# Designs tried in a protein design chat: VH-VL binders against q9umr5. Part 209

Target 1, 268 residues: q9umr5
Amino acid sequence: SYKPVIVVHGLFDSSYSFRHLLEYINETHPGTVVTVLDLFDGRESLRPLWEQVQGFREAVVPIMAKAPQGVHLICYSQGGLVCRALLSVMDDHNVDSFISLSSPQMGQYGDTDYLKWLFPTSMRSNLYRICYSPWGQEFSICNYWHDPHHDDLYLNASSFLALINGERDHPNATVWRKNFLRVGHLVLIGGPDDGVITPWQSSFFGFYDANETVLEMEEQLVYLRDSFGLKTLLARGAIVRCPMAGISHTAWHSNRTLYETCIEPWLS

## First folded at step 8 (VH-VL)

Design z74 (framework fv_nofazinlimab)
Fold by OpenDDE, second read of step 9:
Structure z74 (fold): chain C 268 residues (1-268), chain A 122 residues (1-122), chain B 112 residues (1-112)
Amino acid sequence: as target 1 above (268 residues)
Amino acid sequence: QVQLVQSGAEVKKPGSSVKVSCKASGGTFSDYAISWVRQAPGQGLEYLGYIIPIFGTANYNEKFKGRVTITADKSTSTAYMELSSLRSEDTAVYYCARTHYSILSGYPFDYWGQGTMVTVSS
Amino acid sequence: DVVMTQSPLSLPVTLGQPASISCRSSQSLVYSHGNTFLNWFQQRPGQSPRRLIYKVSNRDSGVPDRFSGSGSGTDFTLKISRVEAEDVGVYYCMQGTHWPYTFGQGTKLEIK
């Protein structure tokens, strides 16, 4: 039988968004038990990411316990960060494939229509004033806001991304790295036409430098220092990068070609 | 059972200011944005702006050139729209509306207040 | 600003007959992330506006299935399969993609 699949949704999302994905999985892998976690939907997805991690942990633990052969995670957008953190804090997870579906794994620094409605009076260049404040970190979006022009504030104020990245020293860094490295495969999915994840390379752990030049994963300090295990995973052939053009952010979970090319191969 | 109850009709002189309130009940105030729309007599609808109470951030139609100020009090579940430097052309029914945004999925909601007539006359 | 153009502006309809309202935007209403925020509102005489359709084709709760929305890009349509007496009023399309959000001129639906 196929390993169970656990799906984690993104910002302002719900389980309904994954109806096509469920259809695809059922069609290509009949009998697969797919659980779309209906937690922190809609507005609740704005809650602090650590709170979400705890909630999702409580939900996945029973599923993992019933699947000694292992499970697959499909985590979309913001959910990809939740899942990465989840795998970092769980010392007994049994995740075979961690599929990061268009997730801002290296953070977000975008000024897109996607965010403009939420921060109408806060330009991209000024959002650091909100996100790196104490109250700002109470919102999920700010937990992975990564301002390349205010790295000091990011490193010191980010209560989520900087920690799971191991960019700021903390007592659990070694353990989290160990836990995360339990994953069988890290499948990174994203593309240049996403329109939301900014830069889109963030889905592949690429990100801006201080001059807003996009650097690749291998050029990032987190990789060079192997702070949470990227270098190790790459070395063991456990990282799969699946870029695809022509897909908008809201279509990653509903595109058949994307599913067949980037997701299905890792659901066995 | 969501309701938006607006303050009563206003009669104002040109150059003065008016502040209309919109109290929400029957739901979670912080889960939604509050929009303000006006309608001159016999005319169509015009969007003034909105506020996201959870962040306290507002966006304004630049047509009003800074004359509009939208605020929200989460403790009372009340949004406010203040329009300054009133002109005769500002005579209209002003509506508040609760909007739920779901960018990726979900079921958005939209409820409207009963409207507040603001008359500007010398 | 995005201009929303409705047609017709006046729509006399016989009871039980279908009605169709067109709404065109001066530019595409599709977000870079793929969603299209086009709404339809109904305003009955003496009442506040009421949203009928959101995101092009989704009916709000309590909206009869005789109402349907369709379209893409810059061209949108609201259809009423069988007009009823309670459908009398002014209908507005609204774009919520580009700031500032803008409404169509309105279409006044009347019974012949």
Scores: ipSAE 0.014, ipTM 0.556, lowest interface PAE 7.4, mean pLDDT 91
Fold by ESMFold2-Fast, scan of step 8:
Structure z74 (fold): chain C 268 residues (1-268), chain A 122 residues (1-122), chain B 112 residues (1-112)
Amino acid sequence: as target 1 above (268 residues)
Amino acid sequence: QVQLVQSGAEVKKPGSSVKVSCKASGGTFSDYAISWVRQAPGQGLEYLGYIIPIFGTANYNEKFKGRVTITADKSTSTAYMELSSLRSEDTAVYYCARTHYSILSGYPFDYWGQGTMVTVSS
Amino acid sequence: DVVMTQSPLSLPVTLGQPASISCRSSQSLVYSHGNTFLNWFQQRPGQSPRRLIYKVSNRDSGVPDRFSGSGSGTDFTLKISRVEAEDVGVYYCMQGTHWPYTFGQGTKLEIK
């Protein structure tokens, strides 16, 4: 029998985006119970990420309780950050594979077309004025806005990402790290042709320095300080990196080759 | 039932301004972007701009920048389009239409207002 | 600006027969995140436009299944399998991928 799979969607998305993914899982692992969570769909995906974490937590508790052998998480885009926080705040999660599907794990800093739609007179260089205000932090997209030119403001104002990454102190940091480290495998997926996640290496815990040069995970202070357990997981052999070129942001959950290469091996 | 109800017809002189309203009912106003589109008599559709009420941000087609202003009042669930320095070629039916945020701009203009005829003549 | 070209511009059809409208864009309509924002609207005489199809092939609630959309990149088609009297009106394709958003010239469907 296969462990149950829980799927968490992304920004402005819903469960209906995962029809191909469910088909692939059914073909390769017939009988797998897959639950795609229908919470925070559409505009509600803009709600503060801590609010989303609370709601998703309530939904996953009974699923995990029914599966003492463990569960797998597949968390797409913004959903990957929700799952990061879930693994930290849950003292009793039994997640085996956490599959992060093109998620901005170190944050977002880019002039994407969707940001131009929402903030048409703003450039990425100006968004820090909105996002690092108390008002801005009431929106999920600002919870992971990471301006490398205003790192001091990011560290002070980020109510979500800086805390879950251990970049700013929190009373629960030690417990969050202990909880996160219970995960069996951290499977990181992303690629250069995504077109939304900027820099795309954010999906692999890489990010811009102050000169907008991408530094990979092992050069990040959060890794070097082992702030929430990345260095420990890597030493344990629990981190899997699966980059793939040629895949746009909305195609990660509907590409068969991607599924067979990066997802299927981790769905025991 | 979702409705977008626009203000009544206007007759304006060249050089004046017109402000058309679009009141949303039946749905959550803040869940949608509101766009403005016009149609000259017997002609096709031309896009003017949009507003995102939750952020208070607006964007305009370059052809109308400096002349068009789109605003929203969340307390009354009403969007406004003001066009200044009117010319005879601005004579048209002006429509408001909404766009749901799901998949960002993936669901444009799912509901339209009834239209407001603006006639510019001396 | 992206130019949307429809053909034919005038479409006389016999009741019960199929009808097809083509729409071509001057640039690819694939958005940065992979979706294609090509939409079809119907405007009956004296009425506001009504959306029939969004994202190339998705039919709106209440739109009869005799309407279908297809295409990719720069070439798109709206098909009506069996034309009915209430289908009389002007049909517009519209792109939401590139700013500013643009419409085709419109195709007037009328009964022979």
Scores: ipSAE 0.471, ipTM 0.769, lowest interface PAE 2.7, mean pLDDT 91

Design z75 (framework fv_nofazinlimab)
Fold by ESMFold2-Fast, scan of step 8:
Structure z75 (fold): chain C 268 residues (1-268), chain A 122 residues (1-122), chain B 112 residues (1-112)
Amino acid sequence: as target 1 above (268 residues)
Amino acid sequence: QVQLVQSGAEVKKPGSSVKVSCKASGGTFSDYAISWVRQAPGQGLEYLGYIIPIFGTANYNEKFKGRVTITADKSTSTAYMELSSLRSEDTAVYYCARGPYDFWSGYYFDYWGQGTMVTVSS
Amino acid sequence: DVVMTQSPLSLPVTLGQPASISCRSSQSLVYSHGNTFLNWFQQRPGQSPRRLIYKVSNRDSGVPDRFSGSGSGTDFTLKISRVEAEDVGVYYCMQGTHWPYTFGQGTKLEIK
């Protein structure tokens, strides 16, 4: 009856983090087949994002094949970027709702405990020296590091985010756009009290300019050029924006009010 | 109208290194990976590795890892393959080829260079 | 590594007659829900290889329709419906599904 749900976790995360989400889905949509993918867990979440995309792609193919009515994706934090790439590289995905839980869709530029744990002596202002090197691009966090003060380096060195966002040209851009546009609904969730995703508006395709002033999605060049289909999706009525205050980064998948407001309506 | 033009034949001594070039014309150099494939006289094709110029990333067949280095110069639309610690069994024609397009498209080796004969002899 | 096995390795044919080359992989080449990254290349004497077929059955631009590819999973076939003199050369299958990319041993097609 209900379409299957596929869950993709985030940085330093695992399937165990989603036990509350599974409980909520079972309560409101009993009988839903929910698969939380146990790939790239914990420290392995640091592997390059293109490697993760390949692994997750192989895992989702049989699930999608068994569900001719379509599937839903719920993708948390870094996992939202994996899902962005999946929707672009898969010629035959049948995703209805893509639900992005506090994912840095335009990138990350912030001093957080995660960053200090990985690079103890680094501040956000000097991480570009590491991330925009070939060595740095072997780490997932650097694949979406977006320093607004070194945008030229980001555009030249980002092996993942700049390409999937159409910020740098790629030969597959036209096919990636066509594939992405097959999604039924793009549900964007995030909020000001997240504490990790910086700026938090990155979850809604907003981001810093060179003065660290946040420009919203409709002011981004990727939207204006319709590089991967955001403008087309918005015109189609397929983009849902669901901001919520009072939710910290590790609570998006375990808050009942958030689930009822932003997720439940999009699970069919 | 894409062409890949390789450097000329080389004769090298055992233990030395060789660096072969592959210049792309007629297409966008950065749009595709450039692969290197070799063929010993009278033998089949053996894959060495690739470089993706847009990413600056190279990957090597484990058999050659540590001896082969593939680089690219986007300003001259040229890819290079350097093979070190040469042995007589490295005598082969070395080809560059365009592709893969990406890891998911399946578009492999649509254009090939003319080949460069590398002879390893004392 | 995925081993690609071709048969026959030597294929003498009479002009105008059909020719068939088999290619077997040691592992399934199926990727991306039905996409299979199997390619066929032709190498004429003294020339670089030329791609004839990609994704099992798709002909490259300029390749005559007398060439056709078929197969699935681990077993693939290249067919030439009517062999012409220009078809003399060595034919290689190649897989791009698993790293590292590997080629078959080659099948030498000769005119009787």
Scores: ipSAE 0.005, ipTM 0.405, lowest interface PAE 14.9, mean pLDDT 88

Design z76 (framework fv_nofazinlimab)
Fold by ESMFold2-Fast, scan of step 8:
Structure z76 (fold): chain C 268 residues (1-268), chain A 123 residues (1-123), chain B 112 residues (1-112)
Amino acid sequence: as target 1 above (268 residues)
Amino acid sequence: QVQLVQSGAEVKKPGSSVKVSCKASGGTFSDYAISWVRQAPGQGLEYLGYIIPIFGTANYNEKFKGRVTITADKSTSTAYMELSSLRSEDTAVYYCARARYDLLTGWSYFDYWGQGTMVTVSS
Amino acid sequence: DVVMTQSPLSLPVTLGQPASISCRSSQSLVYSHGNTFLNWFQQRPGQSPRRLIYKVSNRDSGVPDRFSGSGSGTDFTLKISRVEAEDVGVYYCMQGTHWPYTFGQGTKLEIK
């Protein structure tokens, strides 16, 4: 039979967003046990990411324990960062495929409707002043705000992303790397028409330099230093890159062609 | 032009709870973070925690975690601080104070204060 | 927690004379780009605290020129060039760089 699938939603999202994904899985892999976690829904998705990691950890432990053959994770948008941290902090996870659906793995630097709603007078160029404060770090979106013009602030103030990416030192870094490397496959999905994740290549560990020129994963210090195992995973053949054009941010979990091309092959 | 107006004095028994209000006027309530600071008679200032009303998110000084809850009602521009399991050493004046982020000048901590609310814990 | 230590705790001064209060932090208060979140508050008898100085040396609107702040890193000073009767009260330094925010123990300024 098929390994169980655990789904983690994104910012201002809930389990309801995944009804089409559930239909696709049921059609192609009938009998798969799919658990879409109903934690940190809607406004609660703004809670600090380390708080979300703790809550999701408590929910996934019993699921993993009853599936000794392993489980798959499908993690959407901000949820992909939660799953990154879960795989690092859990010393006994048995995840086979970690499928990251358009998640800002190297961070976010873009003007979005969510940002305008929360900070109506803020531009992306000025959000660093709010996000890199202690109060700003109490919001999930600021935990992965990565201003390429203030990288020194990001490295010093990011309470989540800089630590989980190994961009700033942490006492647990060696253990986190060892835990993350137990994953069978890292499946990265994203595309140029997403419209929310900026730069979209952040979903593939690419990001802006100080001139806002995108450098791909293999040019990142995180990769070159192998800070949490990306270079090791790539050498092992465990990283899958699946870019697709024509898909907006809210459609990654409801596009059949995307599912068949990028997700279905990894749900053993 | 911002003014913070707090609720009146309270006398409470040990083991009970108290809830103090802080109503903001002037400017947009959602642009502020509201902090709570207390001062025991003849003593210094002690920080309790804050709330950012626009998100409903609060954070607390570890010393008070489990006993303090800070909330806000954006429709009435009012923040609340509730302290439970009261002890005699909780007798203090409780202040609300505003903090904000100005994009030109950066963080501004406690530029406006409420008048204070005396909470007396006695048997 | 960052400990803020003020000296002196009691400051008797003669009207018209200068007064100086020191504040030392147990950790550097330097944030990014050299910003240092060190504030000074005045509390007159029976009143709420009033902020005098923010970010080490910037006076709040309405605060007289005779008040000045200076310092860097872990050592800070509040100076009153010529003490007036209205200056009686307790003065607190406060750091906003590290969570949780902490205050000094206060310096009581009294007229001799």
Scores: ipSAE 0.007, ipTM 0.451, lowest interface PAE 8.9, mean pLDDT 88

Design z77 (framework fv_nofazinlimab)
Fold by ESMFold2-Fast, scan of step 8:
Structure z77 (fold): chain C 268 residues (1-268), chain A 123 residues (1-123), chain B 112 residues (1-112)
Amino acid sequence: as target 1 above (268 residues)
Amino acid sequence: QVQLVQSGAEVKKPGSSVKVSCKASGGTFSDYAISWVRQAPGQGLEYLGYIIPIFGTANYNEKFKGRVTITADKSTSTAYMELSSLRSEDTAVYYCARDRYDILTGYYGMDVWGQGTMVTVSS
Amino acid sequence: DVVMTQSPLSLPVTLGQPASISCRSSQSLVYSHGNTFLNWFQQRPGQSPRRLIYKVSNRDSGVPDRFSGSGSGTDFTLKISRVEAEDVGVYYCMQGTHWPYTFGQGTKLEIK
């Protein structure tokens, strides 16, 4: 029978967003137990990411305990960062495939229509003033705001992303790396027409340098230093990259071709 | 369930300012944006601006920039709209309303409204 | 600013008959990911506005199913399948796609 699938949603998300994904899984892998976690829905998705990690951890423990053969994670948008941290902090996770669905794994730096509504007078160049304050770090979007022009502030102030990426030292780094490396497959999905995740290559551990030139994963210090195991996973053949053009941010979980190409092969 | 209760009617002289309050109950104040809309007697609705209390950010309709200020006090779950340099054409019922925004579902727009506050500007 | 034009502005209707209100925007209201932020509000005499419909066709909880919204792009319609006495009031369309948010002029529904 198929391993259970746990779905972790994104910013301002709900379980209804995944109805098509559930239909696809049922068609190709009938009998799969799929649990879409209804935690931190809607505006609660703005809660600090470490708070969300704790809540999702409590929810996934009994699911993993009932599935000794392992589970799969499908983690959408901001949810991919929650899952990154979950895999690092759980000493006993049994995740086979971690499917990261258009998640800003190296952070976010972009002017989007959604950000303009939340911060109508702020440009992306000025959000660092809000986000890299202690007050700003109480909001999930600021936990992965990565301003390439203020890298010193990002490294010092980021309470979440800089720590899970090993960009700033943490006492638990060795244990977090060991835990993360237990994952069977890291499946990275994203594309140039997403329209929200900026740069879109953040979904593949690429990111802007100080001149806003995108450097890919293999050029990142995080990869070169193997800070949390990316280089080791790639050498093991455990990283899958599945970019697809023509898909907007809210369509990753409802595109059949995307599902068949990038997700279906990794659901055993 | 959110309920919005506004302050009572005001009569103001031209050139003065008025500050209308909007107190939220029955829900988490910080989870919503609060919009302000006015309606002159016998006329239609006009949007003034909004505030998002959790971020402390406000945005104003260009027509009222420099005269309108929208603030929020999270400790009392109260939003305020202050309009300065009042003229007779500012005579209207002023409404506060709850806005919900969701990145996947979008801008819902004012699903719960206060009872309105009549502001009369006369000499 | 986006101009919202309603027609008719005055709508006398016989009880039990259907009613239809049109709303046209000067620009497309389609937002990111196909979302269209077009809302319909009802204001009964002496009361605050009440939202009936959000995102073109979604009915608010507690709103009778005789109310329906439809449309796309720049042309939108609110329909009442059978007018009841309590439907008397002014109906406004509102766009939330472009800043500043704007309302139509209002349509006054009256029993004849």
Scores: ipSAE 0.035, ipTM 0.567, lowest interface PAE 6.6, mean pLDDT 89

Design z78 (framework fv_nofazinlimab)
Fold by ESMFold2-Fast, scan of step 8:
Parts: sequence; C-alpha cells; structure tokens
Structure z78 (fold): chain C 268 residues (1-268), chain A 122 residues (1-122), chain B 112 residues (1-112)
Amino acid sequence: as target 1 above (268 residues)
Amino acid sequence: QVQLVQSGAEVKKPGSSVKVSCKASGGTFSDYAISWVRQAPGQGLEYLGYIIPIFGTANYNEKFKGRVTITADKSTSTAYMELSSLRSEDTAVYYCARTSYGFLPGYSFDYWGQGTMVTVSS
Amino acid sequence: DVVMTQSPLSLPVTLGQPASISCRSSQSLVYSHGNTFLNWFQQRPGQSPRRLIYKVSNRDSGVPDRFSGSGSGTDFTLKISRVEAEDVGVYYCMQGTHWPYTFGQGTKLEIK
C-alpha cells in the first residue's frame, strides 16, 4: 500500500490547481490517499506565514496519526515554505518525502506580476521599505522577500524566512533543526524557465550575493554552518535535486514528464 | 455574486471637480481590485487607473496623474474616482470594473458598473 | 504606450456568416511566465462593455462557443463562426501586459 500524500498550495492558489497531479498519482500509485488542503485559498494566502503554518498544522495532525508508516508532502511555490516550517515546529511528524515544487527556499528578489500589481509604485530595489516594516510582515509575500542589497534589514525584520533558515537566532532553533532532520527525503524541484521565482536557484537553496551573482546551496552560510540541517541531510544522501527546463511557474503540478522524472520515484 | 452600482449623472462647470462612486454588493469587497475606464460620446475606451482596497494602493494612467484620485472605503464596500480641473473634453461615461486578486487588473474586468455620465459645459 | 490597432473598424456582416476582427499591438504582449494579457470586449448600444475573451482564447462564462480568440505575440484575432442578430455592437481588444493598459479603437459590427 502507498503512504498518504498531503498537498499544500501556493500564493493566490487553491486545491483545484492540482487536478492533474492527482490524476498522475492515481495512474502510477492507485489507491494512494491524497489530501489537498483547502486552507488559506485565494486572498487568504496573503495571511502571515506563521498563521498559515498553525492552520495547516491542525489539518495535518489527524492525517499523520492515521498513517503510522509515514506520509509524503508535496508543497508548491509559497506552500514549500509552509512545509519547511511544519517540519520544524512539529515534534512528532512522520514525513518520509518532502517534495518542494518550485518554492523560494532562500527567498524572492524579483519583479513579478503579483508584486507589481500589489505594489505598483515599487520596484524590486525599493520593495524592502514596505516589506521590512511591521505592516509589511503581516503579508505572506513579504515574509520571504529577501533583498540581497539590504541583508541587514532582512535579517532584522524577516519574521519568518530568516528564522526558519536559521539566519537569525531563535530560542527554538535547536528543536526546529532536530525536528526537520527527521524527514526521509528532501526533493527539490525547479528550473530556469519558471518566470516567477527569482532567482530560480532559490528553489535549490541558491541565492544572490550583494552583486546579484547566484551562489549555490553549498556556498551559503546556512549550509556551511548547518543551521537547520542541510549539510547533515546532504551527507546522509537525503537531498534530491531535480532541475527541469521548459516549465513555467503555473505548470509544475500539471506536467507529466516532470511528474514521472521528479515526483513519482519518491512516492513509496 | 458581485454587482457594481455607480452614482447618478453629474453636470459640472469647467475647473470644478467630480467624484463618482462605485458600490460593490455580494461577496467580499476586499477580494477585488476596482478599475476606472471612461468613454467620450461616440469614442472608444480609455483607462484611468485602479485601486486595491486591501492595501490602499492606487495607480494612475500618466495622462491623468495630478488630476485623478481613486480611493476606497472598505466599511461601505465603495470605491471612488475623483477628477479635478474639469475640461469640456472630460465629458464622458465613467465606468468602474472589477478584477480578483488571482488576476491582474489589466486582463480581467469580469464585472462592470452601469456607467455614470459626467457632462462638462464649455 | 502600447498602441492597439483594430481592423476593420466597420464590419457589415450577413446573418449566419462568419466574421473576423484583427488586433495588432505595437509591442509583444507575452509575459515571462507564459501568460498573454489580451482581452476582447463587446459593447451593445447603450450598455456597459461585456468581457467575451480573456488571456487570448479563454471564453467567459455565458459566452456562446461561436466566439473564439486566437493569436500570439503581437497579432490577435476574434472570430464569430455564425453571426446572430444579438451580436450587433462595438468590439474592443485590450492589452493588460504593459502599463498603462490600452484599448483598440473598436470595430462596429452591423447586420447588412
């Protein structure tokens, strides 16, 4: 029998977006219980990420309790950050595969349609002024805004991403690291033609330095210091990297070739 | 189901200002952005600007910057478009139209108000 | 500003026959994430505009299947497979890719 799969959606998204993914899973792993969580849909996806983490936590507890052999998580875009925090705050999670579909794991620094629409007078170079305010941190998209030219402000003001990445100290950091390390596999998926996640390597824990040159995961301080367990997971053979070109941001959950190559092998 | 209801026709003198309202009913007002578009008699459509009520953010077509102000009152689910320093060429039907947060203002416009005729004498 | 050019501006059509309206943009309307923000609206005399098509080819709810949109980049077409009497009105294309948003001049469809 196959382990249950829990799906967490992204910004301005809902469970409807995953109908093709569910079809693929049913074809390759018939009988799999797939739960797509209908929480924080549409506009509610703008609520602070810590609020979303609490709501999703309450929803996943009974699913995990009914599956003593473990569960898999498939988390799309912003949802991948929610899942990162879930794995850290839950002392008793039984997640085997955590599959991150094009999620900005080191943050976002790029002009996208959503950012231009929500903050029309702001360029990416100026968005730090609003996002790193107390008001801005009440919105999910600002919780993972990572301006490489204002790293001091990011480290001081980020109420979510800097904490879960261990870039700023937190009393619970040791426990969060221990909990995260219980995951069986961390499967990272993304690609250069995404068009939304900027830099696209953020999906693989790469990110811009102060000159906007991308440094990969192994060059990041959070990796080198093993702040939340990436170095330990890589040494354990638990990190899988599956980049694929030709896929736009809204197509990661509806491309059959991607599913067969990057997702299907990790759904035991 | 969302319905947009605009205020009634206005006749204004050159140099004055006009403020048109657009009241949304049905659903959550904060889930949508409100755009304003005008149409001079016998002419085409011209975009003025939009407001996103939840953020209080507005943006304007450069042609109207300094003369147009778009605001929203979430407590009454009403958006407003104020145009100042009126000229005879501002005579037009002014429409409000909405778009959801899952869609950009520039590609949706799935519901329109009935329009408000603003007449400016020469 | 992006200029939207419609052709023809006047379109007399016989009932039951097909009709086509062309819309050309002065710049590409393609966004990097695969979306093209090109919309088509219908305005009947004395009424507010009504959306027919969004994102090039998607029909709005309640729009008959005889209406279709197609195109890419800078060249777009609205087609009516079989014109009915209720189709009389002015049709506008509109781009939402570049700020400020702009409309075509309008095409007046009339029964002859």
Scores: ipSAE 0.014, ipTM 0.521, lowest interface PAE 7.7, mean pLDDT 88

